Miniprotein binders against a2bj90. Designs and how they scored, part 145

Target 1, 235 residues: a2bj90
Amino acid sequence: MSRSARRKTSALNTVLRVVEVFASIQGEGPFTGTYSVFVRLAGCNLRCPFCDTRYAWSLEAGKPLGVEELVEEIARYEPSLVVITGGEPLLQRHPLNSLVEGLESLGLRVQLETNGILPAPARDEQLWRVYHVVSPKDVPVRVPGAKLHPSWVDYARATGRAWFKFLVANEQHVREVAEYVAKLGIPRSRVYIMPLTPEKLDMKELLELHSRIASLAVKWRLNFSPRLHLLVQLP
Key: E = the ipSAE of ESMFold2; O = the ipSAE of OpenDDE; V2 = 0.75 times the mean of E and O plus 0.25 times the DockQ between their complexes.

## First folded at step 18 (miniprotein)

Design SN6
Fold by ESMFold2-Fast, scan of step 18:
Structure SN6 (fold): chain B 235 residues (1-235), chain A 105 residues (1-105)
Amino acid sequence: as target 1 above (235 residues)
Amino acid sequence: SEDVEEFLRIAEIYQRAAERALKKGDYDKALYYIYLAAELLEEAARLAQQSNNPELMKKVAELLRKAAELQAEIARKIGDYELAELLLELAKRLLEEAEELAKKS
């Protein structure tokens, strides 16, 4: 059996619940500005009050797609980056590893967005080899039930492939983030603060929130993540 | 020193977002945005008091009053009429404080 045939038969038993697949620009984190395909997986283990993607909370919100079919769909966009987001993608960990394997076999760069409640990848997972942006929801946004799994700090130190991105609204939040990352031993170079932007802000409001949080990033010597897609009116 | 006017403008952004969420029946989202605005107003109040600026203190009181009114509306929508009454009384006191501060600016 050829490698392609083996991969095809493996994918038949590996199905992801997918909410949407679309091309855009990565607006957030260390890869801001990159032409990307976004893959939103269904299901989430949190109910954040500020969540803009509540339609992805249920696993049933996702259409079942085989890994091979999804890889082919993503490849048609010819992306510089594949962003796997959700919900919480790690809820579909087993088929997600198969998806990552398929994407890497095509030479595609993969980034996962995760709330970090579930454990970081083990060394024998395909997920070990890709980039992760971890968005803790225990600090400073205080979502009930949220707690960062400690293995993410170990993963970040071992691989250099994880960054921590925090939603912030004010300087008190930034102070809480600084104390949190210091206590966990996360280097400031791996920390991003990002403005907490409600839906339907006008451009002036978006710029005011971005300017404030960017200024705090300089003051506290942290990295700044914009929400660039909102500023340029992309999905 | 920080620009207190910036904190007040950002608090207003979150309060407007809370109003939109309230109108849609997203009470958890509305309360969360009111909470974010309140944190900014607490920062603004400290700085306004340190600068002994009645105009800024008045603006803080006006936005705290709006927060109380929004919380009262949510309390009423979820059936907590006692909390709604207490919040409306707080809003009245904040209006009186703003009016007193206006006499000093």
Scores: ipSAE 0.504, ipTM 0.778, lowest interface PAE 2.2, mean pLDDT 86

Design SN7
Fold by ESMFold2-Fast, scan of step 18:
Structure SN7 (fold): chain B 235 residues (1-235), chain A 110 residues (1-110)
Amino acid sequence: as target 1 above (235 residues)
Amino acid sequence: SDEELADEVEWLLKLAEIYQRAAERALKKGDYDKALYYIYLAAELLEEAARLAQQSNNPELMKKVAELLRKAAELQAEIARKIGDPELAELLKELAKRLEEEAEELAKKS
């Protein structure tokens, strides 16, 4: 390959379609309560009926931004954690690996949020070295086409850097999650259940739903994820 | 206990109302897939509430579950007029009718 063609190909792998970048508190999963900068990437390979971020579904919803420029923007927030979410961020896998490399070079901790349909990182990817919160959409929420890629279970066992976060409404959903993770060999210590909160709940309803799902987590010996940002009225 | 069972039924009814309101908001916004998803979720919660209410032999709880099943059926029928699938409304109406009839029978035997 010529140098010009190589430079052009490299440049194509260093541009991300970004919907938004903002500072907040991580409200979900194993890093709940952490001061974070959120990077929402455009594009999604699912159309979840309950999705609250439908504005990120199209790749065209994102503005093109170079990896170096995005790293500099993120660094200005001085975050304890960089949360890369979307859409589905793995749709932009190649430039995403470059972003992760840049963030790690600054000593920043990175967490990816993914639906787990696309394969888990390979050992030669920069993504292999960061944290992943996988949110399966096949069980219990039953989104068509949302089969979890089996490589995520292998990745979790090999690295200890993946957790599985499930949206649940009631005890029957928790039972389905427990059966699902047992069948796949996912340790309960790596499993979070989180309340399925529709938009525009009042604070009393939001708190009651959190309380009920948390009680089920104790009963079923699973971890509980709040949606803390909703409780404290942050983005 | 009767109190624990009643609390569980009342919680399932409250949760079903939450998802029914979400379905109503989605319907008004034109998000028919979201509306349909939440009304099916509400229906599943109401079916469980009906089962527990029957086990409790509490005609007032059974009547309350039947009322919400009828409201869910009405909302599902409205959604079905936009996107199809009228069968769920019929199933919810039939469950509500059976629950009301059983509640009346239990009230006569009290």
Scores: ipSAE 0.514, ipTM 0.770, lowest interface PAE 2.2, mean pLDDT 85

Design SN8
Fold by ESMFold2-Fast, scan of step 18:
Structure SN8 (fold): chain B 235 residues (1-235), chain A 110 residues (1-110)
Amino acid sequence: as target 1 above (235 residues)
Amino acid sequence: SDEELADEVEWLLKLAEIYQRAAERALKKGDYDKALYYILLAAELLEEAARLAQQSNNPELMKKVAELLRKAAELQAEIARKIGDKEMAELLLEEAKRLLEEAEELAKKS
């Protein structure tokens, strides 16, 4: 067989550390409302104070799963979208590219959720071809050690397959986001603002926070991301 | 307008209360980094609320802001007592005292 075919076959035997696999509705970003399978990969390069998935911070939190086995598990759900999240999925970049190749071979749409600290995909990666929702943690939420890698802006311009999703509490945060994306040359059409929802909000408070941030999105001519799964009480 | 300022202040107060309750839950859970994050966010919101309340010349709003600033000071002092970093604890206590003094001054104007 050819060198390329041998390389592709070998890649399918790589291993990912996986925290959980479950079906739900994508509640956030450009694919809000889509029936999805969520694949949470272990390991993170940040320690966000507001993080709800602290159980995924360590690589040791993930169980080793072969790429082929994981592709078969995901396929059984018959999803409209595969959401690969974590932790930070790009920490497992090499086997992640193999997973994406397997999922694309089945015609499945793939979305990666990333903090954007690690570089954007190169043209020769399978990851180049899938959708990315980048969640910068330097602005406005100011997580220590967070800095968006500049290659994500180039990737977004080259492919049209990246969006930038920012957690915001108030109008000052939205102003900071607007200044940040203008400085980096990110088009407003690629920018989402999303409410910073702490744990245990009642439904009235959750709706009110969503409403206020949505109104700011209209005022600032940015896209709005809900946290729909919280509103409909899904994982 | 004064009506628009009052609406903005009321929202900032509501939002500050939401984050203060989140800080309280985090404190009870022993999640001190989360508690500190949310109480500092609430304090930032209350500083903006204080500025707008003074601009609106509304004594009732100034009094409400002062009440939440006192609560922010109390929560910040409680976090300071729980953390093991003595230098950070001292800085938090100094900031708590500043918030309390600001609350008292704002209450005098109402």
Scores: ipSAE 0.624, ipTM 0.836, lowest interface PAE 1.8, mean pLDDT 89

Design SR2
Fold by ESMFold2-Fast, scan of step 18:
Structure SR2 (fold): chain B 235 residues (1-235), chain A 102 residues (1-102)
Amino acid sequence: as target 1 above (235 residues)
Amino acid sequence: SEEDLQWLAKLAEIYLRAAARAFQKGDYDKAAFYLYLAAELIEEAKKLGDPELIRELLEKALELLEKALEAKEGNPEIRKEAEELIRRAQELLKEVIERAKK
């Protein structure tokens, strides 16, 4: 068997547990506004009280899907960005590296969203080459078990391909974030603060909360992430 | 400032409403999370203290928490948290009223 055919066969034998695949606009982080396909992987190593995707917590919530089939499904959307999220995608690390290889071979840009508990990619992983938005849950929202793995800071410094996105409700939360990133040596240029938005806000409340957190981002010299999809009523 | 106090009051109301809704749906970990956020904001509002605006916030908090207690499913920890937040809101309201009269 040729090496090319052998690699293709290996990828076909890799399976991911997938909750959903859908097209939308990336509403958060450094790629806000980008036409994206979202791939929600099953399984999570946290039980965040504010979680909106509790249906993805169990690995059993995901349907087994081969990497090649998933790559074909994603490609049909012709996305500018593939957002791999979950649950916690790094729980399915080995098949995830195969998925990333397949997507990159098609010239697709990939962003991973992760809670950062599991280690950052090593140089020999396909995941080393893609973008990562790390959402620590230890500060300021204090989810039990949510300690950020220190390798993410090293990865961000080495590659420039990781940003840190924090949920905040008020200025005290922003102060805690500023202290946290200073202690870890994370540059402010890699830090996003994002409004903590409980469900059932009306549009005026949603706008007011966005405006307040954005003003704090200016004051504290941090980047601001909206939740744009909520403002424009997309999934 | 007055604008900061008004924002803290509005945000506390938002989280109290979220807590009450979660409690009514039986999502007790979510209810507890938002109750703690609301309590922290009420304590912060006390430091900035406009007696009239604090009174309005506490009246709204009591209304929302009473509705949450009516909807209780019987979880004793969440019920205790809601009762404690109501008690704290009542104590703060009494303190504000007494100070305003002096």
Scores: ipSAE 0.571, ipTM 0.801, lowest interface PAE 1.4, mean pLDDT 83

Design SR3 (at its last look DockQ between E and O 0.90; V2 from the best seeds 0.00; counts 0 for: pTM O .690 < .8)
Fold by ESMFold2, look of step 19:
Order: C-alpha cells, then structure tokens, then sequence
Structure SR3 (fold): chain B 235 residues (1-235), chain A 102 residues (1-102)
C-alpha cells in the first residue's frame, strides 16, 4: 500500500467518542471569558455526586467521530480556545493526542480539563504542550477514588502549563485546600478556588455565593474562579 | 460576627434545599453530599453563636441533620423520615435568617 494510502488508513482508525461540540465562553479558571469551542468526551472514572454533566459518564453516551473530521468541525468556529472536557478526557488518551496534534497544526490554543487521577502528559505526547486545568476531587469534596496523581505537580513545575482548581463551599474547605496544596508543593499562583453551586440557584443566591468565595480567595491569597457561564446563562 | 452567622445560615439553607431536591428525585448520594455540607456549616455556626437564641436554633438544626444523615443510610422507610428532618432544619435556618435581619 502506498505511503499516502497507508497514512489515510491509519488516520481513519483514530476515533473519539464525543458527547457534544459547541461554542461558548470559558467560564472557569485562568482562561475565564475566552471565546471557546468545547469538546465533551464520553466516559468518566468518577461518579461525583455534584457532577453537572452526568450525561457524559458513560462511554456509550459518545458518538464516534474521526479526529480529522472533528478538527475540521472545530476550526470552522474560529475559536480563540479549544476546551477539551468530559467526563474524563484522558480515558481516551491515544486519539486525544491525535486531536491535539491536528488542532495545534492549525495554530489553535488547547486547554484540557481533567480530574487528575490519570498521569500527567509525558514529554513525547502532544498533550505535553497544551494547557491543563486539573480539578482534584479528593479535597475538600472527598470523592471516593479521586486521588490526584503526583505527576501533575511535577508536570506543572516543569512546564508552567497546569493550574489546580478546587470546588469549595466555605472557609473550612479553603483551609483544607491551602493545607493540601502546601503539602504537595503547589504554589498559590497555580491554585483556584471555585464556588460549589448546586443546581437551580436564583441569580441573587448565585451572586452571593460568588461574592463570598471571592472574598475568601483574597483573604487566603488564592486565585478565584467564577462559574461565569452560569452568571451569564451560557452552556 | 453576626454577618458571618447570617451567611452560614443562608448557605446551609441553600444546601438543604439541594439535598431535599435530590432526595425527591431519588438521588441519595447527592442528597447525602449536600446534607454533609449543611452539617459542616451548622457546626461552624454553633461555635460562633452569639446571641444565645441564634446559637440554640443552630444546635437544634444540627441535631435534625445528624438524624437525617443516619436515616439516609437506612432502608427506604427510614429514608422518608430524612425528607421531613431536612424540612424541619430548613425552617429553623429560615428563622435564623429572619432574626439576623434585625
């Protein structure tokens, strides 16, 4: 088989199970406010009780899409940022690296959202060069089985391309986060605290919770992450 | 401060409403999660209680939440008791919120 045909055959075997692709703004973390295309991958290795995307938990919730087709679809949005999220995107690590390669070849910025249970990217992975927002679920929210893989701290230190985002409800949670990140050697500049917002809050309640957690972020010298998309009613 | 107590009561009530809604849908893991959050907030408020009446209301709400958490671990009949206990705790917290306005 010719080199050209072999390349096309190999690319056709690279498939992601995708729940949804849509344009919105990044509402959380260091890229808050950025015009983004979200790619929600199917499958998760956790069953967080507070999860607001439970429809992505099963791998079967995703439809198979070829990576080349997906890159073209994303590019048509002309995004300022491509956010890869899920479930847990690293469950589909091999085709995810192919997607990242395609997006980077077009000069698109990529951010991955992960619960950090699976290891950080290796130097020879395409994922090594993208941005990562790691949301550990062992502290303070204590989801069973949610232990952060230690390689994420090493990765953040080596690359400067990872941040750590924690859901918090009150000051005791913030204290727990501060102790946790200090023990792991994660500098405050890499840490975000974000309000734990139940569904169906009215706007006044949502703003009050944001205001209170933001004040705690200032008090504890941590970065604050809003859930901006909830405030402006975007997906 | 009294502002901190008012906020703790408001936040606890928010999480109790989330727990009640989850219970109604049969999502007992979510219900338990939000009940634990509310209990943590009430325990903190009890330590900070002043005036004494507000502290006593928080204490009573804490007792109701402990019973609700135990009920969620039980069989289906005991789980229905948890819904009533959550409702009673919500009413106590609303009373605290109203009194803090003064």
Amino acid sequence: as target 1 above (235 residues)
Amino acid sequence: SEEDLQWLAKLAEIYLRAAARAFQKGDYDKAAFYLYLAAELIAEAKKKGDPELIRELFEKAEELLEKALEALEGNPEIRKEAEELIRRAQELLKEVIERAKK
Scores: ipSAE 0.651, ipTM 0.828, lowest interface PAE 1.3, mean pLDDT 88
Fold by OpenDDE base, look of step 19:
Structure SR3 (fold): chain B 235 residues (1-235), chain A 102 residues (1-102)
Amino acid sequence: as target 1 above (235 residues)
Amino acid sequence: SEEDLQWLAKLAEIYLRAAARAFQKGDYDKAAFYLYLAAELIAEAKKKGDPELIRELFEKAEELLEKALEALEGNPEIRKEAEELIRRAQELLKEVIERAKK
C-alpha cells in the first residue's frame, strides 16, 4: 500500500462533521446536573418525528473539524463531562474513537448519547472506556427502522458503563418499557424513563408532566430522567 | 381515579395542540405522531371505567382523531378537514377536563 493511501486513510479518521459545540448543564440521564461541553455530530440513521435536533440529520449540516482542534476547543471550557451527541454519533465511529482518545489523554470524562441501532463498542475501541446513554427508538414509541442492537445489553453487563433511556407519555408506556427490559435482561438500575415533551409546553404543563412521569418511575421502580435544561431554560 | 382521567385528557389535549401546530407548519410526520399519542391516551382513559358521559366524550374525540389521521395520510385536499377535526377533538377534551373537575 502506497504512502499516499495510508495518508488518505489517516486523514479520514481525524476529521469529524460537527454541527455545534457548546457548554451547558447535562439535563438528562445519569449525569443530570453536570457542567458539560456538548459536541453535536452531524448525520443520523433515523428520522424520529419527535426529534428536537432535525438540523443535525444531514452530514452536510456539520462542518469538518480536525480531532486535535476539537480537543483543544473542548478543553478550553474546563468541562466536568464531555457529551458526544448529534444525530447518531456512531455514524462517525472511526474519528470518534480518535476524539475519545484525545479527550481521555487530558483526563476528561466522556459520555456518548446513541440510539443503540449500531453495534456497541468492541474492547479494542477507545469508545469501550467511556459512558453510554442508549436511547432505544423501538419501545415504547416505535420509529421505523429502529431496533436496539443486542450488543448493547452485553456491553452494559460487561462494563457497567451503559444506561438505557426511554421516552414515555403514560403508565402504559412505562409498562411496555418494564416488560422490554425484563425480556432483554437489562437491570432496572440501568433504566431511565423520561417525559415525552412536545415543543412549546408552558412551564406549568412541563412541571406537571415531569411530576406524573417521576411518580410512575417510583411506582415501577425505575430511574427518572428529567429534561432539566427545559425546566431551567438552558441549551 | 378522576385525577387520572383529568390528566389523561389534559395530556391528550397537549398532544393534539402539538399535532395542530405541526400540521400548520406542514410537518405531517410530527402531526401524525402526536395524533397517535393522543388517540392512545383517549383509548386508555376509556378503559379505566370512567362515568358514561365522559366515556362518550372520549369516544367522540377518538373517532375525530382517527378521521384526522386518515386525512393526514390521504389526499392533500382533505388536510383542511383534518385540521378542523383536530380542533373539534381539542374542544371535546376540554369538556372532559372541565367535567372531571366537578
Scores: ipSAE 0.687, ipTM 0.876, lowest interface PAE 0.7, mean pLDDT 87
Fold by ESMFold2-Fast, scan of step 18:
Structure SR3 (fold): chain B 235 residues (1-235), chain A 102 residues (1-102)
Amino acid sequence: as target 1 above (235 residues)
Amino acid sequence: SEEDLQWLAKLAEIYLRAAARAFQKGDYDKAAFYLYLAAELIAEAKKKGDPELIRELFEKAEELLEKALEALEGNPEIRKEAEELIRRAQELLKEVIERAKK
């Protein structure tokens, strides 16, 4: 099919299953502190035991929204960053590429949060041109079935638009992350370690855990991701 | 392995509390995850060569966690005992933290 006809067909038939859309501050990763709109897509290909968004696991948890309608809703917030998360957003890959195209046409910066099981974007996808925070679940948290797709390392090297964010509890976890990224050839400059914060920690405990993981990041020469929204009590 | 004993005990207590909360909610997969994490932290702390009394408390906490994990692996008859074992492990870790301060 011609590119023009394919584009028209894609746009007319594009629907995303959306759990929620809300404004907040990006609390994690390389864009921490940025005024953002979060778009949580439904469906996930993992059942992580520490998951706090279990309500998004089923594709049926999402309300069907047209790409054009969703772009208009996001634009009303006038965000500095659009964070597309879920579930696993890449399960809805086709309409997601159309959403990214619409958001880029408005000059909006887009960041995708993904578990990295599904392949990284190809050069002909709109997703090739946006930022990706990949959260592998094979190391150190050892979620069954959570093997990182090798194409993410190639994508990161080719584009400079992917970072790898790991949940860690202690120094042994950080050591496992360091060994993992060295084996895969992921530069330390693209690696974030983030505290594994269980639900309903008090503020003193939350701060102490952040402080300890941040100190390990300095020691191991890795980047540190807070969970800033938890510290300031935002969604 | 370079983390201090008091912090490892406190972190294990945090994850045991998370396991207890998950258990009360019926999130048994989450409870098991945090129990395994706490057990690994206790095992790491024991390797650091703490005073004998602290070592004995870590050994007892580890035994209680192992029994709790066994209950979660599909023995419904001892599932209710797992909650009590988690609570007892939390009490022992608080004792370790308190003794390490002295």
Scores: ipSAE 0.709, ipTM 0.847, lowest interface PAE 1.0, mean pLDDT 87
ESMFold2 (binder alone), look of step 19: mean pLDDT 77; pTM 0.742

Design SX0
Fold by ESMFold2-Fast, scan of step 18:
Structure SX0 (fold): chain B 235 residues (1-235), chain A 106 residues (1-106)
Amino acid sequence: as target 1 above (235 residues)
Amino acid sequence: NPDDEDEAQWLLKLARIYQRAAERAARRGDYDKAIYYLYLAVELLLEALELFSNPEIRKQIAQELQTTAERIEAYAKKLGDPELAELLLELAKRLLEEAKELAKKS
């Protein structure tokens, strides 16, 4: 690599395209209930029909923001958890590793939310040290092009820092998830099922859907993820 | 079984919730989202049908399945993404056939 190419690569590792930064409560997954800052990165490699954040699909939807500036903005919230989401955050893998390094230097806990299509972190990446909630979209929701990269199973086994979160609507979906994780060798202790909520449910309907999916989690011996932010009307 | 009846009633209610969500999505031109919600409604209606023993209710569910599958097909034809449209149209045709089979059983 030339000196100019090396300098360009370093610069690319320090800029992220960011859609939004906001404080809320983590409503989903293993850290449900944690005071968090959400960093939504632009760009996605899927077009999920049920997607609520279609505004983040294009990389151009994000404003270019330096890693150092973003770290300072996040730090001002004094969060217990930094949730990096998107789109698909791993599309901006190189500057994302720099962001994680900056956040870790401040003692901040980081969680990445990913669709798992792109490979899991390698040991020499800062992302190796981040908590990951992987949301496969091949099962049960059958999004075209959404094949889970097998390295995520190895990463979860090696680090204990990945969980797999599945959107489900009924018992047949839960059965498909149970079969899927068994075939891949994913321990049930690392599996969450979460209600696939349609838009604009009333509170009674939302609670009943949560109750039904939670009951299925007990029946199938899987963990349950709520969508707590929807229940408490937070972003 | 009273527990099966309760579960069946919930599945029917949830299917109708997804059908209403699909209508709202379609009004915004989000036909892919509308189709997906209708697909979920069909799966829920099929599951409910397995749990209901009343012939009149089963006939009503079969009619709802047929109407829902036809709506999926109509929305699929409005998609501007040829690849996604073809995948969703294939799904719609499969669900329409399932609805027709269930209508014959009732």
Scores: ipSAE 0.429, ipTM 0.706, lowest interface PAE 2.7, mean pLDDT 84

Design SX1
Fold by ESMFold2-Fast, scan of step 18:
Structure SX1 (fold): chain B 235 residues (1-235), chain A 106 residues (1-106)
Amino acid sequence: as target 1 above (235 residues)
Amino acid sequence: NPDDEDEAQWLLKLARIYQRAAERAARRGDYDKAIYYLYLAVELLLEALELFSNPEIRKQIAQELQTTAERIEAYAKKLGDYELAELLLELAKRLLEEAKELAKKS
């Protein structure tokens, strides 16, 4: 490989395209209520119709930041949890592993949000050791091109560090989720259902939707994820 | 059946929430988002239709299903010649046929 190509490869392995970094409360999934720093990476391999973060779809939406600079920025917030989200953060897999290594060296707890299309971490990746919330988009929301990579089920069984979070609108969606996770052998204890909220709901509508989906979680013996940040009006 | 009536009323409300969301998306030119929300509204209206026992309410829901399916078809055509537009047109036509079939039941 030429020296110029090697320099570009090194930069691609140590530079992330970042849309935004901000402190908030984790509003979703198994760590709901945790004081967190969110790192939104640019680029996505899906075009979900219901997506609220379309501004992150392009890699060009992100500014290039060095891993060391990003680690220092995150550390200044003194977070209980670092949430790496996007777009699809695994599109920037190599520099993401370097970021995770830096964050873990500081004793920071890391959670990745992923659509699960790309393979789960291998044992030699730093990503193997952190938490993953996998949000499949094939069931029940049926996004074209979205298929959960089967390695995520194996990763969840091997590590106990993956949960599966599904967007649902009605009981038929919950039934489809229950059938899907049973077929794949995913324990109900690792499954969250979360309301599929459209933009600009009034507070009464938002609360009622949350209440209905939570009731379905009880009925189907699944975990419930709120969208707490929407309820308390945080980013 | 009071539990079925309560659930049916909620499903009807939720369908209308998604229909309003679809209108907002369409105003921004996000026709793919609008179609997706109208698709959810159709699923909710179909579920509500099976839970309501009142024939007049069932007929009103069936009419609303027809209108919703027609809007899906119209928005799908506005997406142009993309592969996604063809798939959505097929979906819209199936939903329209289903709505027509349901209207015949009332």
Scores: ipSAE 0.483, ipTM 0.750, lowest interface PAE 2.4, mean pLDDT 86

Design SX10
Fold by ESMFold2-Fast, scan of step 18:
Structure SX10 (fold): chain B 235 residues (1-235), chain A 106 residues (1-106)
Amino acid sequence: as target 1 above (235 residues)
Amino acid sequence: NPDDEDEAQWLLKLARIYQRAAERAARRGDYDKAIYYLYLAVELLLEALELFSNPEIRKQIAQELQTTAERIEAYAKKLGDPELAERLLELAKRLLEEAKELAKKS
């Protein structure tokens, strides 16, 4: 391999297409309330109709950013948690493993948000060692082409480092989630239901929707995820 | 049952919230998002309908279901995806027929 080819290969393994990097509070899932830096990667393998981040769907929406440079930018925030989201972050799997390696070398905790279509991490990937919030889009929201890869259930049971977060609007959706996770053998302790919030709700409506979905979580014995950042008006 | 009536009133309110969200999405040209919110509104209206016993309220919900199905059809025609548009038009026609039958029974 020539030096030019080695330089090109290194760049491919150490460059991510990044839409945005910002500090906020994790508003969702098992780490709700944690001071976090969010890294939104470009590209997605779905076109969810309810998607609030359509600007990240194309890989061209992301600026190429070196892993080393990105690690330094993240470190300046001194976060308690690094949330890697997108699009679908696993579309950039190889440089993503390099990013995770760099972040872990600094002692930073990492959480990945994924739609779960692509396989769960293998034991030899750096991604095996970090936390994953998997958001299936086949049930109840029925996005075409969305099917949870079965390896995510095995990964969750083997590591205790994956949770499954479902968007729900009504009790019918919660029933579908309950049936789905029972069929797949996903423990209820690893399952979150979260309100499917339409844009520009007033605060009273947003709180009422949260209250109703939380009540359904109690009724169906599932965990509840708020969208806390919306309630406290953070990004 | 007073608890069922409170739940039914909330379901109607939530359905109308999604209908307004659909209108906002349509104004931005996000017709797939608009259609999705309208389908959520339909599910919520059907749940509310099962909880209301008052014939006039049931008739009003059936009319809202019909109007919602017509809106789904209109937005589907704005989509650039012919296969998705055809599937959504077929679903909207089924919803219209269901609304007509519910209106007769209310």
Scores: ipSAE 0.506, ipTM 0.751, lowest interface PAE 2.2, mean pLDDT 85

Design SX11
Fold by ESMFold2-Fast, scan of step 18:
Structure SX11 (fold): chain B 235 residues (1-235), chain A 106 residues (1-106)
Amino acid sequence: as target 1 above (235 residues)
Amino acid sequence: NPDDEDEAQWLLKLARIYQRAAERAARRGDYDKAIYYLYLAVELLLEALELFSNPEIRKQIAQELQTTAERIEAYAKKLGDPELAELLLEEAKRLLEEAKELAKKS
């Protein structure tokens, strides 16, 4: 398309609906323990029963915030990692690409958390160049409508910038994950299992559940993700 | 097998954790979350039932499964979605029949 058409299209993609921006430690996945700024975008294409962030389900839950303003706010925290999460961030795909471009221009590392229903980034998107933690909700947690888009497996193989993180409660769930990733051709090295924690576990129960799931990760030769922020009582 | 007994005891403990989480969700009016946690508890109770050979413990698990199914029914009726409520009730019936069949096997 023409330069003029590109400029007009970009101008339409400069506002994101943002629920919250806060500094914390990434408690999950391959970057566990990293000082991060979390950007929670509004809107979700699922209604997971176990969801702890139901306040982000509606797009109206987010306040409109310009990409440049958001980049400036994030930069003030001087983070080692920017975690873009939601709801489902890919629902705001076009302005999200603009946000990623701004953050990368500052040399900031970006991780997107997604349910993987919407397609993986195309090579011409800014999102192609950042890290993705994909949390499928079809297996083992069986959320209706939550089928993983197959392009995420291709993206992971092509870039090495995607991991797959699964909520599990017991060994049967881990077996289902192992069968699922084998069927799809997802390498075990890109797979994390994480405890499915209900709200307000006491610390002893939380530690015991973590220990049990970690032991299953060793047994099944998968990576383990804690929920470190819950263990250390951070947001 | 002592290892199977330890695993079975853990499954019972985890089932009860999800049952308590379901009660807390229900008190907040979050009935879909409560029902989901009760289904996880049912799954864990059924696994525990396969590992226990003691008839008294098996009977207690079967009674706990029945109580859990009744709670799913009660919470489903509180949902503002009658179609979802009917689906959840049909799933609860299937799980209860599985529990009855499993409880009869030694």
Scores: ipSAE 0.543, ipTM 0.780, lowest interface PAE 2.0, mean pLDDT 86

